# VH-VL binders against FAD synthase (ribL), part 38

Target 1, 153 residues: FAD synthase (ribL), of Halorubrum lacusprofundi (b9lsn4)
Amino acid sequence: MTRVVAQGTFDLLHPGHVHYLEDAATYGDELHAIVARRTNVTHKPAPILCAEQRRDMVAALTAVDEAHLGHPEDVFVPIQRLDPDVIVLGFDQHHDEADIAAALAERGIDCRVERASGRDPRYEDELLSSGDIVDRILKQRGSDCDGAREGQR
Below, E stands for the ipSAE of ESMFold2; O stands for the ipSAE of OpenDDE; V2 stands for 0.75 times the mean of E and O plus 0.25 times the DockQ between their complexes.

## First folded at step 21 (VH-VL; framework fv_fasinumab)

Design r2 (from p1 with heavy chain L32Y F100E; at its last look DockQ between E and O 0.04; V2 from the best seeds 0.00; counts 0 for: pae E 16.2 > 2, placed apart)
Fold by OpenDDE, look of step 21:
Structure r2 (fold): chain C 153 residues (1-153), chain A 122 residues (1-122), chain B 107 residues (1-107)
Amino acid sequence: as target 1 above (153 residues)
Amino acid sequence: QVQLVQSGAEVKKPGASVKVSCKVSGYDLTEYSIHWVRQAPGKGLEWMGGFDPYSGETIYAQKFQGRVTMTEDTSTDTAYMELTSLRSEDTAVYYCATDERWGKYDYFFDYWGQGTLVTVSS
Amino acid sequence: DIQMTQSPSSLSASAGDRVTITCRASQDIRNYLGWYQQKPGKAPKRLIYAASSLQSGVPSRFSGSGSGTEFTLTISSLQPEDLASYYCLQHNSYPLTFGQGTKVEIK
């Protein structure tokens, strides 16, 4: 049995996440998704949803066999626990495959590193990032929040 | 970094109840499984119970079933352990300990509270 | 219940000595074993998780080995600050159970 690990923030799930996880699932028999905690997200804005909620949503996806919370300080802790055969990086994740492979080797973890393919938009209004979703929400609904504060005076 | 801060020492009479608190800081309580471990003076560590994220249930050691209640207040990030019908043998340092909620793959007790001494004496 | 038998109950060694503590499980617990250090008057601290993984910040002189039913904690070169009690913990199944502990004294 080949165990696959995918990892990400998975905030405000979109078709890009689904594609990533589906692609990751093709690399083995069982897919485990690791959901990053807020403290793990240093290069992006903090996720809107709590880690538990993000985990639950990821767990509900057909491609995912099990979803886990990430470690607050060390991304390799859950990898060591799961002892996967394959780690599949997201298409846009900043980590280099070779760097990850080297880090795993230093830790005595025998796991190959792969990278998932990206997803192209399929329709004109498709949003494939959590950030873009947030921006759209702010654009469409942000004006409504300013009006509600004026009415309670 | 996650920190667990427990309530202060307690002195109780036999038959009384004690409720120890454990406040989690640095992270949300909902992301961790809280367990309780006690240690009698000069003795070893004894697991009392804790939250199992896999089952979503609080599991108690059989020895304490019926006398112990573990609860959490997520609004204050505080966990509680209440032990009733106290006996002299319940004199111990009580620890809260926590681990990340990993589901099936918990390693347990990454972080510990400082301990709460509960003394039961007539 | 899974019984954890830890040995020895106590030991005295000199600084620089190699120290080994053993924990035996009454049934197969795979690698669901942790080692904890407890200094006098302090809360326990995890040293090893998953039987052989070193906790972050723990000196490399500590190591864990074993799987299934037999486990060992090794201190390659005992230091004065290692004076403590050590406990193994199985978390393969509930109830969680500790070994009885090993008190390490330094000569």
Scores: ipSAE 0.015, ipTM 0.605, lowest interface PAE 7.5, mean pLDDT 88
Fold by ESMFold2, look of step 21:
Structure r2 (fold): chain C 153 residues (1-153), chain A 122 residues (1-122), chain B 107 residues (1-107)
Amino acid sequence: as target 1 above (153 residues)
Amino acid sequence: QVQLVQSGAEVKKPGASVKVSCKVSGYDLTEYSIHWVRQAPGKGLEWMGGFDPYSGETIYAQKFQGRVTMTEDTSTDTAYMELTSLRSEDTAVYYCATDERWGKYDYFFDYWGQGTLVTVSS
Amino acid sequence: DIQMTQSPSSLSASAGDRVTITCRASQDIRNYLGWYQQKPGKAPKRLIYAASSLQSGVPSRFSGSGSGTEFTLTISSLQPEDLASYYCLQHNSYPLTFGQGTKVEIK
């Protein structure tokens, strides 16, 4: 049995996330998704949704066998516990495959590192990032700042 | 809102040590790593080291290996950079800067401290 | 170590001019490159991440392009407040390395 790990924030789900997880699932028999935790500080760009909600949404995808919350300090803790055969990086995620493989080897994690293919837009006006979705929402539904305040913004 | 506030300017003699602090507010150090970058007068930016979340260790630029120590006190949300055996060439502005330990992308140096001038002279 | 060769080292241009700054990496760094602006007496500020993505709050006259080993920062219409030094940073691998910097002056 080949256990695969994918990792990400998975905030506002979009077709890029679905493609990534479907592609990752092709590398093995079980796909485990690790969902990054929300930080307590506002940083560019913090996830909109709480980690438990994001985990539950990811777990509902047919490509995903299990979804887990990540570790707040050490990204490798859940990876060590799952002991996967393959880790699949997102198409545009940071770090080269070789760099990740070296970090895993240093921690004694015997695991192949692969990278998912990219998803081309398939529809006019398709949004393939959570940031683009947020920007669209703010443009279409956001209040103007001049006098639209009523409370928390 | 994230803010990085560094300790004040220092004047040191050759052979002394300096310890620069970087107080972080608006976020928890356990969610971010701190890197240190210096800039000699009239020169460019030079990375000195920082915490690497993937290895779980602090990585130091080879030039400073053995002379620099970078530590964090999470109870006070303060990072420190200590440079020993100071030389006149170590005269520079020292910056702390952050990167996210978690997130979709590891984007470097989103926030910077105001800088700490360290002058090393006889 | 990955060397970043930044050019030009300095330039002087008139307001309204298009300005182009180039960084070349000694190895493929994919899109793990950021561009930073440092105004006199201030800490650096990130303009561009992932080679081409504009940081929120940065004017749209700034743009980044490139992938692999060749990268460009463009200021489409130079403004007086753009007087600064500009640096690229690669974060594909440790040690992290900056370009040597480009000092931009307004005539």
Scores: ipSAE 0.000, ipTM 0.492, lowest interface PAE 16.2, mean pLDDT 83
ESMFold2 (binder alone), look of step 21: mean pLDDT 89; pTM 0.928

Design r3 (from p1 with heavy chain F100H; at its last look DockQ between E and O 0.02; V2 from the best seeds 0.00; counts 0 for: pae E 19.3 > 2, placed apart)
Fold by ESMFold2, look of step 21:
Structure r3 (fold): chain C 153 residues (1-153), chain A 122 residues (1-122), chain B 107 residues (1-107)
Amino acid sequence: as target 1 above (153 residues)
Amino acid sequence: QVQLVQSGAEVKKPGASVKVSCKVSGYDLTELSIHWVRQAPGKGLEWMGGFDPYSGETIYAQKFQGRVTMTEDTSTDTAYMELTSLRSEDTAVYYCATDHRWGKYDYFFDYWGQGTLVTVSS
Amino acid sequence: DIQMTQSPSSLSASAGDRVTITCRASQDIRNYLGWYQQKPGKAPKRLIYAASSLQSGVPSRFSGSGSGTEFTLTISSLQPEDLASYYCLQHNSYPLTFGQGTKVEIK
């Protein structure tokens, strides 16, 4: 059995998340998704939803066999516990595959590193990021200074 | 969970050196970046330097370059800051504070040592 | 070097008052800003990380806002135990720089 790991924030789910997980699942027999905790999220706004809710939503996706919460301080702890054969990076994740592979090798983890394919928009006005969804909500439902607004991105 | 315990207060004469220790417990020192911050009496906080995991090097504030050395002893989980050629204006409380080596900003300076008073007097 | 200009340098307020403290960065630091409280004779304690995220165990009367170059710490209802100096810290770029501090006193 080939065990695959995917990692991500998975805040407000969108078709990009589904594509990533479906593509990752093609690399093996069993897909485990690690859902980052708020303490592990850097370089972008904090997730809107709590980690347990995000995990439960990811676990409900057909492509995902199990979903796990990430470790609050060490992102490699759940990877070591799961002992995967393949780690699949998201298309837009900025880390170099070679750097991730080196970090795994330093920890004695013999694991192939792959990168998922990207998903192009398939429909007009399709939103493929949690940030875009939040922006749409604020434009249409926001009331602080701007009020609710009609529009599309 | 992470705890930083610093060495005790020191009184030094001008021209001497001081070496302040910071013992880490509750996490492996090899997974942390230790930074040093000082505070002169009645003054604000001043960053002195620390380990930058992205470059893999220790970065020193320019003001202290040439007088400060920051080291770690992984066998005892202890970080050190040594300041040489002490002057009266080096009288301050010296703190160690944590970052995590792999870039998570919500761990940045989340734990501080209790501080070490260094008094430089003639 | 990124300068952090913190204001005011000191303030006095009554218990129950709303207090605001601002930090302005000399260049864009995104949300790489923390707010720290230092009570007399003690080490600093982090209140806010990532500009707006409340540290676990910190009372909800504390909040942070802002991104880019202007940031605010708010205490919605000042309590006697909030007597302290408050500092912002940017960690977007080396050298790391603190604001000059704001000493908060209770009338």
Scores: ipSAE 0.000, ipTM 0.481, lowest interface PAE 19.3, mean pLDDT 84
Fold by OpenDDE, look of step 21:
Structure r3 (fold): chain C 153 residues (1-153), chain A 122 residues (1-122), chain B 107 residues (1-107)
Amino acid sequence: as target 1 above (153 residues)
Amino acid sequence: QVQLVQSGAEVKKPGASVKVSCKVSGYDLTELSIHWVRQAPGKGLEWMGGFDPYSGETIYAQKFQGRVTMTEDTSTDTAYMELTSLRSEDTAVYYCATDHRWGKYDYFFDYWGQGTLVTVSS
Amino acid sequence: DIQMTQSPSSLSASAGDRVTITCRASQDIRNYLGWYQQKPGKAPKRLIYAASSLQSGVPSRFSGSGSGTEFTLTISSLQPEDLASYYCLQHNSYPLTFGQGTKVEIK
C-alpha cells in the first residue's frame, strides 16, 4: 500500500485545491492531507479560517482519505509519523523538490518528492487562489460597508 | 500547540478509588494517543497504559490490570484514568502524555500534562 | 517485557563538560527509543525521538545515537540549566518501559 501526503493551507477551498488533491491521490493508494496551522504559514497572508475548519473541509473531499492538522513547531513531525512513500508538493509551492528530499533524507525518511500539475482556468470568471477570492469579496462587498457609514451621518 | 491540563491533587484512603482527568486542547482528542505515566516520590517513570493507534485498543500494564480503567470523552476532549483499590504504594504524581495518532511510525510522548499528585494515606 | 538498563544512575560534572548517558535494551528495539529530560518539580520533556532525532526547540548540544540494543544521549557542553534527571523510553513493544533514570548534577 502506497501512502501519499499532500500539504497546504487550504483556506477558502477552490477548484485549484481540488485539482491538487486529486492529482496527489494518483500517486498512491491512500492520500493524507496535512493542513498547515497559522503559525506555519510564512510569506503569505494568514488564513481567514481556523485550522480545524480547514481540516474538516479538506476531509470532506472525495480524493482525501484522511486530513490532519500540522504540527505547530515542526512541519516534519507529521510527515515522520505518517511515514509516506510519496510527498506531493503543490504546483505553486515555493519549496524546491531537491531541498525537501535532502531534508527528508537527513531525518531518515525514505520518501520521494513529486510536484502536482497546475490547473488551467475552465471559465473566465474562475478564481483559483484564496487571495483572489478575498480580493473579489473586498471589491464587491467592501464598498457596501463604506456606504452604510455615510448614511448614518 | 497541544496542551494537556490535568485535575488537581487528590488525597485518598487505602481501598478507595481515584479518577484523574486530562483535558486536551490544540488538537482533537480523536487525533491523539493518550497514555498515563506515574512517578512515585524520588523514583523513576512508570508506564501504566494507553491507547494503541494500531490496534485501536487501550493497553494496560500487567501490574495495573484489573485496577485501572482509561476512558475518553470526545465531546469534552477529556481523558480519564481511574485507579481502584488504592494502596500506599500508589502514592505518586500521575501524568497524562500524548502523541499524534498517525501513521506507521509513532514517536511517543511529545506532550505532557502538568501532573496530578495522588496521596494514599491511612 | 523489554528491560531498559540505564547508566549511570547519577553523575556530577562541571559546566562545559561532555556528558554521556547510556541505555541498553534486553532485546532489539530498532530505533524506537526516546530520551526525556525532567527538571525538579516539572513534567518530563522529550529531547530525542527515534534514537537520534532532535526534538524541535531543543539545543543542539543534545544528541542521541545508537540502534538495536545500545543507545547514548550526549550533552556536548553541559550548561547549568541542564540540571535534571534523564530517562530513556522504548516503545518498540508493549509494555512501554523506561530506563531507571540518570540524575545530572552541576558542580
Scores: ipSAE 0.007, ipTM 0.589, lowest interface PAE 10.1, mean pLDDT 88
ESMFold2 (binder alone), look of step 21: mean pLDDT 91; pTM 0.937

Design r4 (from p1 with heavy chain L32Y F100L; at its last look DockQ between E and O 0.04; V2 from the best seeds 0.00; counts 0 for: pae E 17.0 > 2, placed apart)
Fold by ESMFold2, look of step 21:
Structure r4 (fold): chain C 153 residues (1-153), chain A 122 residues (1-122), chain B 107 residues (1-107)
Amino acid sequence: as target 1 above (153 residues)
Amino acid sequence: QVQLVQSGAEVKKPGASVKVSCKVSGYDLTEYSIHWVRQAPGKGLEWMGGFDPYSGETIYAQKFQGRVTMTEDTSTDTAYMELTSLRSEDTAVYYCATDLRWGKYDYFFDYWGQGTLVTVSS
Amino acid sequence: DIQMTQSPSSLSASAGDRVTITCRASQDIRNYLGWYQQKPGKAPKRLIYAASSLQSGVPSRFSGSGSGTEFTLTISSLQPEDLASYYCLQHNSYPLTFGQGTKVEIK
């Protein structure tokens, strides 16, 4: 069997996440998704939802066979446990496929590194990022007190 | 990646006011809450206040309540701290620092500005 | 307000020494404690978050431990570039409070 790993934060789910996981699933027989813990989400807005809830939501997607929580300190721990044949990177993830492949080889993990295709908007007003969803929520339902606080934003 | 660039050093007389700016680049201000921390010469770090996204309010340390105003302009990705009724003990380096706007757990003060020296002397 | 008592206020050690710095909180702050390094003339830099988690890019000789009211920053083998002041910060509740700092000098 061909085991595929995908990794992401998967906070407020949106069609971009579903596309990524569906595309990743085409690379093998089983798709395992690693859901990043809050401690691994640096240089991005912290996720709204706790890791267990995000994992449970990802596990419910048809494309995903199993969902796992990431390791709080070492992103390679769950990869070593799963011993995948293919790792599929998200379309916009910063790391280069070759750099990831080299890091995996250093750890004795023999697998291919691929990158998922991007997702174009398919209908008007579609939100394809957790940040856009958060912004929409705040605009429509957030409290905004003018003055010294957010009133100038 | 993310950078906080503060306005330049200022010299003020007692009784004046100062307004320090902090421009966020790399990501826009809607992703980060800005806090202000100062450090008097030879002294430690002192938190002055910052935006709390959970309450939607700016929280000021009691020591500065009534003298400090912190504002943000998301159209220019710039935060401001204004301190009034300056006196010599307000001489310090003033830093802006970030947390992630929607997190309270792991990302407090992960990025800092370069600091702005404010000197209060007659 | 939560007071953070940091000790020692200063220390002088040789390269290769093991150095420990402690912070005690006046009440339970769980693991909402960060450690910061400030080199002379520079802005602070976070070393440790969540009491014990090492910030990406920070050398592995730095480690943090503790929870509740007692916390320790350890430098397992002091290097010349570790000359700095070190601060703990609690972010369990407002107002946010720093320890008073520990100045580390290299003999």
Scores: ipSAE 0.000, ipTM 0.479, lowest interface PAE 17.0, mean pLDDT 84
Fold by OpenDDE, look of step 21:
Structure r4 (fold): chain C 153 residues (1-153), chain A 122 residues (1-122), chain B 107 residues (1-107)
Amino acid sequence: as target 1 above (153 residues)
Amino acid sequence: QVQLVQSGAEVKKPGASVKVSCKVSGYDLTEYSIHWVRQAPGKGLEWMGGFDPYSGETIYAQKFQGRVTMTEDTSTDTAYMELTSLRSEDTAVYYCATDLRWGKYDYFFDYWGQGTLVTVSS
Amino acid sequence: DIQMTQSPSSLSASAGDRVTITCRASQDIRNYLGWYQQKPGKAPKRLIYAASSLQSGVPSRFSGSGSGTEFTLTISSLQPEDLASYYCLQHNSYPLTFGQGTKVEIK
């Protein structure tokens, strides 16, 4: 049995996440998703949703066999514990495959590193990032917050 | 951040029972395995038992079998260790420790409670 | 039961010295070994997991090596704050077992 690991923040799930996890699932027999905790997210804005909620949502996806919370301090702890055969990086993750492979080797983890394909938008209004979703929410609903303050004067 | 907070120090007589609590915060208790380790004064660390996620059972060290019970209340995110028929040799600091409940390395403890001193004296 | 034999039981070294602690397992435990530091009056803290992986936040002067039955914790340059007892832990099989511990004193 080939165990695959995918990892990410998975905040405000969108079709890009689904594509990533579905692609990751093709690399083996069992897909484990590791959901990053807020403390692990340093390169992006903090997630809107708590880690537990994000985990539950990821776990509900057909491509995912099991979802796990990441380690609060060390991203390699879950990887070592799961002992995967393949780690699949997201298309837009900034880490280089070779760098990750080297880091794994230094830690005695025998795991190959792959990268998932990206998803092209399928329709004009499709949002494929959590950030874009947040921006749209702010644009559409942020103005409503300014109006409510004027009415209480 | 993951935190384990244990109950306060206990003083017991020989033959009595003690129940130590370990409240977990910063994560869902169901995601982790709780184990208990004790340390007699001036002595080394001794594993007492803990939850095995593979078997779904609590495993006890043979030395404590029949005398120790480990339980969890998921509604309060609290783990308990009860030790009965206390002896003077049971005087120790008792620690709860936790690790992720999955994978190849399930039982190397990365988070510890502050410890609970249990003193058994006549 | 797997016996973990830790050596030495105690050592005294000067700041800046290289310190080595060894654990031997009575049987093959692969890399299911952790190293813990315990300062006086405190709970243990994990330094090394999976025999050679450094715990996040732990100074790089700490390192672990070994597999199978022989394991080593090394402090490349001992610091005053390293005064503590150190323990190895095997988690290859139940019961989990600790080494006897090594007390490190600083001259």
Scores: ipSAE 0.008, ipTM 0.592, lowest interface PAE 9.4, mean pLDDT 87
ESMFold2 (binder alone), look of step 21: mean pLDDT 90; pTM 0.929

Design r5 (from p1 with light chain S53Y; at its last look DockQ between E and O 0.73; V2 from the best seeds 0.00; counts 0 for: pae E 7.8 > 2)
Fold by OpenDDE, look of step 21:
Structure r5 (fold): chain C 153 residues (1-153), chain A 122 residues (1-122), chain B 107 residues (1-107)
Amino acid sequence: as target 1 above (153 residues)
Amino acid sequence: QVQLVQSGAEVKKPGASVKVSCKVSGYDLTELSIHWVRQAPGKGLEWMGGFDPYSGETIYAQKFQGRVTMTEDTSTDTAYMELTSLRSEDTAVYYCATDFRWGKYDYFFDYWGQGTLVTVSS
Amino acid sequence: DIQMTQSPSSLSASAGDRVTITCRASQDIRNYLGWYQQKPGKAPKRLIYAASYLQSGVPSRFSGSGSGTEFTLTISSLQPEDLASYYCLQHNSYPLTFGQGTKVEIK
């Protein structure tokens, strides 16, 4: 049995996440998703949803066999615990495959590193990032918050 | 770093109840899965039960079912284990142990309390 | 329930000796096995997690191996400070179960 690991924040799930996880699942027999904790997310705004909720949503996807939370201090602890055969990086993840491979080797983890393909928009107005979804929400609903404050004066 | 500090030693009579506390520091209790393990004098380690964050349920070993209750107070970051109908065989050091909540059955017990001796004697 | 059979129950070895402790599971537990060291009068300390990974801060003389149903803890060169009881723990399924323990004495 080949175990595959995918990692991400998976905030406000969108078709890009689904594509990533489906592609990751093709690399083995069992897909495990590691959902980053808020403390693990340092390169972008904090996720809107709590880690548990994100985990539950990811776990509900057909391509995912099990979903796990990341370790708050060491991203390699969950990898070691799962002992995967393949780690599949997201298309837009900034980590270099060679760097990850080297880090795994240093830790005695025998795992190959692959990268998932990207997903192109399939229809107009499709949003494939959590950030874009947030921006859309603010644009469409942010004005409603300002109007409610003016009516109470 | 996670630290677990347990309540002090207890001496109880048969039939009595004991409630051991485990105070968590370094991280919020809501981020941890608290489990309880006991050890009779000169004996091995025995799992009693613990919180499963995946199911959201507290799981008890069958041996203790009906006599043990594990609870948490998130406001004080304190976990509790209450054992009722105490017997001489319940004389043991009781440990709280924990790991970060992350997955199903994934309890590696990275952190341990110092232990609480409970002595049951007539 | 998954039974963990640990062997030997006790051993006595000299400083510098290679020591091996075995744990057998009654069913496949994959790599969901930890090894714990317990010194007299102290709480257990994790040495190995996920069957083969060394806990941070643990000396490199400790190593774990195995998967499925057979697991081994090895001390490549026994030191006086290694006097302790050692336990395996499976956490593949509830109830969690420990091995019976191995008491390591130093001659």
Scores: ipSAE 0.432, ipTM 0.813, lowest interface PAE 1.3, mean pLDDT 91
Fold by ESMFold2, look of step 21:
Structure r5 (fold): chain C 153 residues (1-153), chain A 122 residues (1-122), chain B 107 residues (1-107)
Amino acid sequence: as target 1 above (153 residues)
Amino acid sequence: QVQLVQSGAEVKKPGASVKVSCKVSGYDLTELSIHWVRQAPGKGLEWMGGFDPYSGETIYAQKFQGRVTMTEDTSTDTAYMELTSLRSEDTAVYYCATDFRWGKYDYFFDYWGQGTLVTVSS
Amino acid sequence: DIQMTQSPSSLSASAGDRVTITCRASQDIRNYLGWYQQKPGKAPKRLIYAASYLQSGVPSRFSGSGSGTEFTLTISSLQPEDLASYYCLQHNSYPLTFGQGTKVEIK
């Protein structure tokens, strides 16, 4: 059996997340998703939803066999514990495949590194990032934001 | 970083109960999976039970089922283990031990309390 | 229940010796195995997680290996401060089970 790991924040779920996880699942027989804790999210805004809720939502997706919380201090500890055959990076995740492979090798983890394909928009008004969803909410429902009222689109 | 400080030693008679506390600092108790392990004098380590965040339930070793209750008070970040109907063979050091929650097969026992000696004398 | 059979039960070795402690699981536990050191009068301390990964702050003379059903803790050059009892723990399934322990003494 081939065990695949995917990881991400998975805040407000959107079709980009679903595509990533579906693509990751094609690399093996069992897909495990690692859901980042807030402490692991250092290069973008903190997630809106708590980690447990995000994990539970990811675990409910058909492509995902199990979902786990990340380790607050060392992102490689869950990977060591899961002992996957393949790690699939998201299309636009900022780490280079070679750098991740080197970090895994340094820790004695024998694991192939792949990157998922991107998802093109399929609908005129489709939102493919949690940030875009937040921005839309603020524009439509934000009462204290300049320019967030009617006519600001 | 995570610190576990347990309540002091107890001397009990057979048939009594004991409740050992484990105060967590450095992290919120809800981020951890607290388990209890005991060690009789001169003997090995024995797992008694703990909270399983995957199921949301406390799992007890069958040997202690019906005599042990493990609870948590998140307002004080304190976990408790209560063992009832004490026998002389329950004389042991009782440890709380933990790791961070991550799922079905948690990272067990990175952090340990100092231990609480419970002596049951007839 | 998964039985962990640890050997030897005790050993006595000289400083500088290579020491090997083994655990055998009654069924496949993949890499869900930790190694713990307990010095006299102290709480246990995790040395190794996931069968082979060294806990931060643990001296490099300690190493772990194995997967499935057979696991080994090695101390490459025994030091006086390594006087302790050592335990393996499986966490593949409940109930969590420890090996019976190995008491390591210095001659």
Scores: ipSAE 0.016, ipTM 0.668, lowest interface PAE 7.8, mean pLDDT 88
ESMFold2 (binder alone), look of step 21: mean pLDDT 90; pTM 0.933

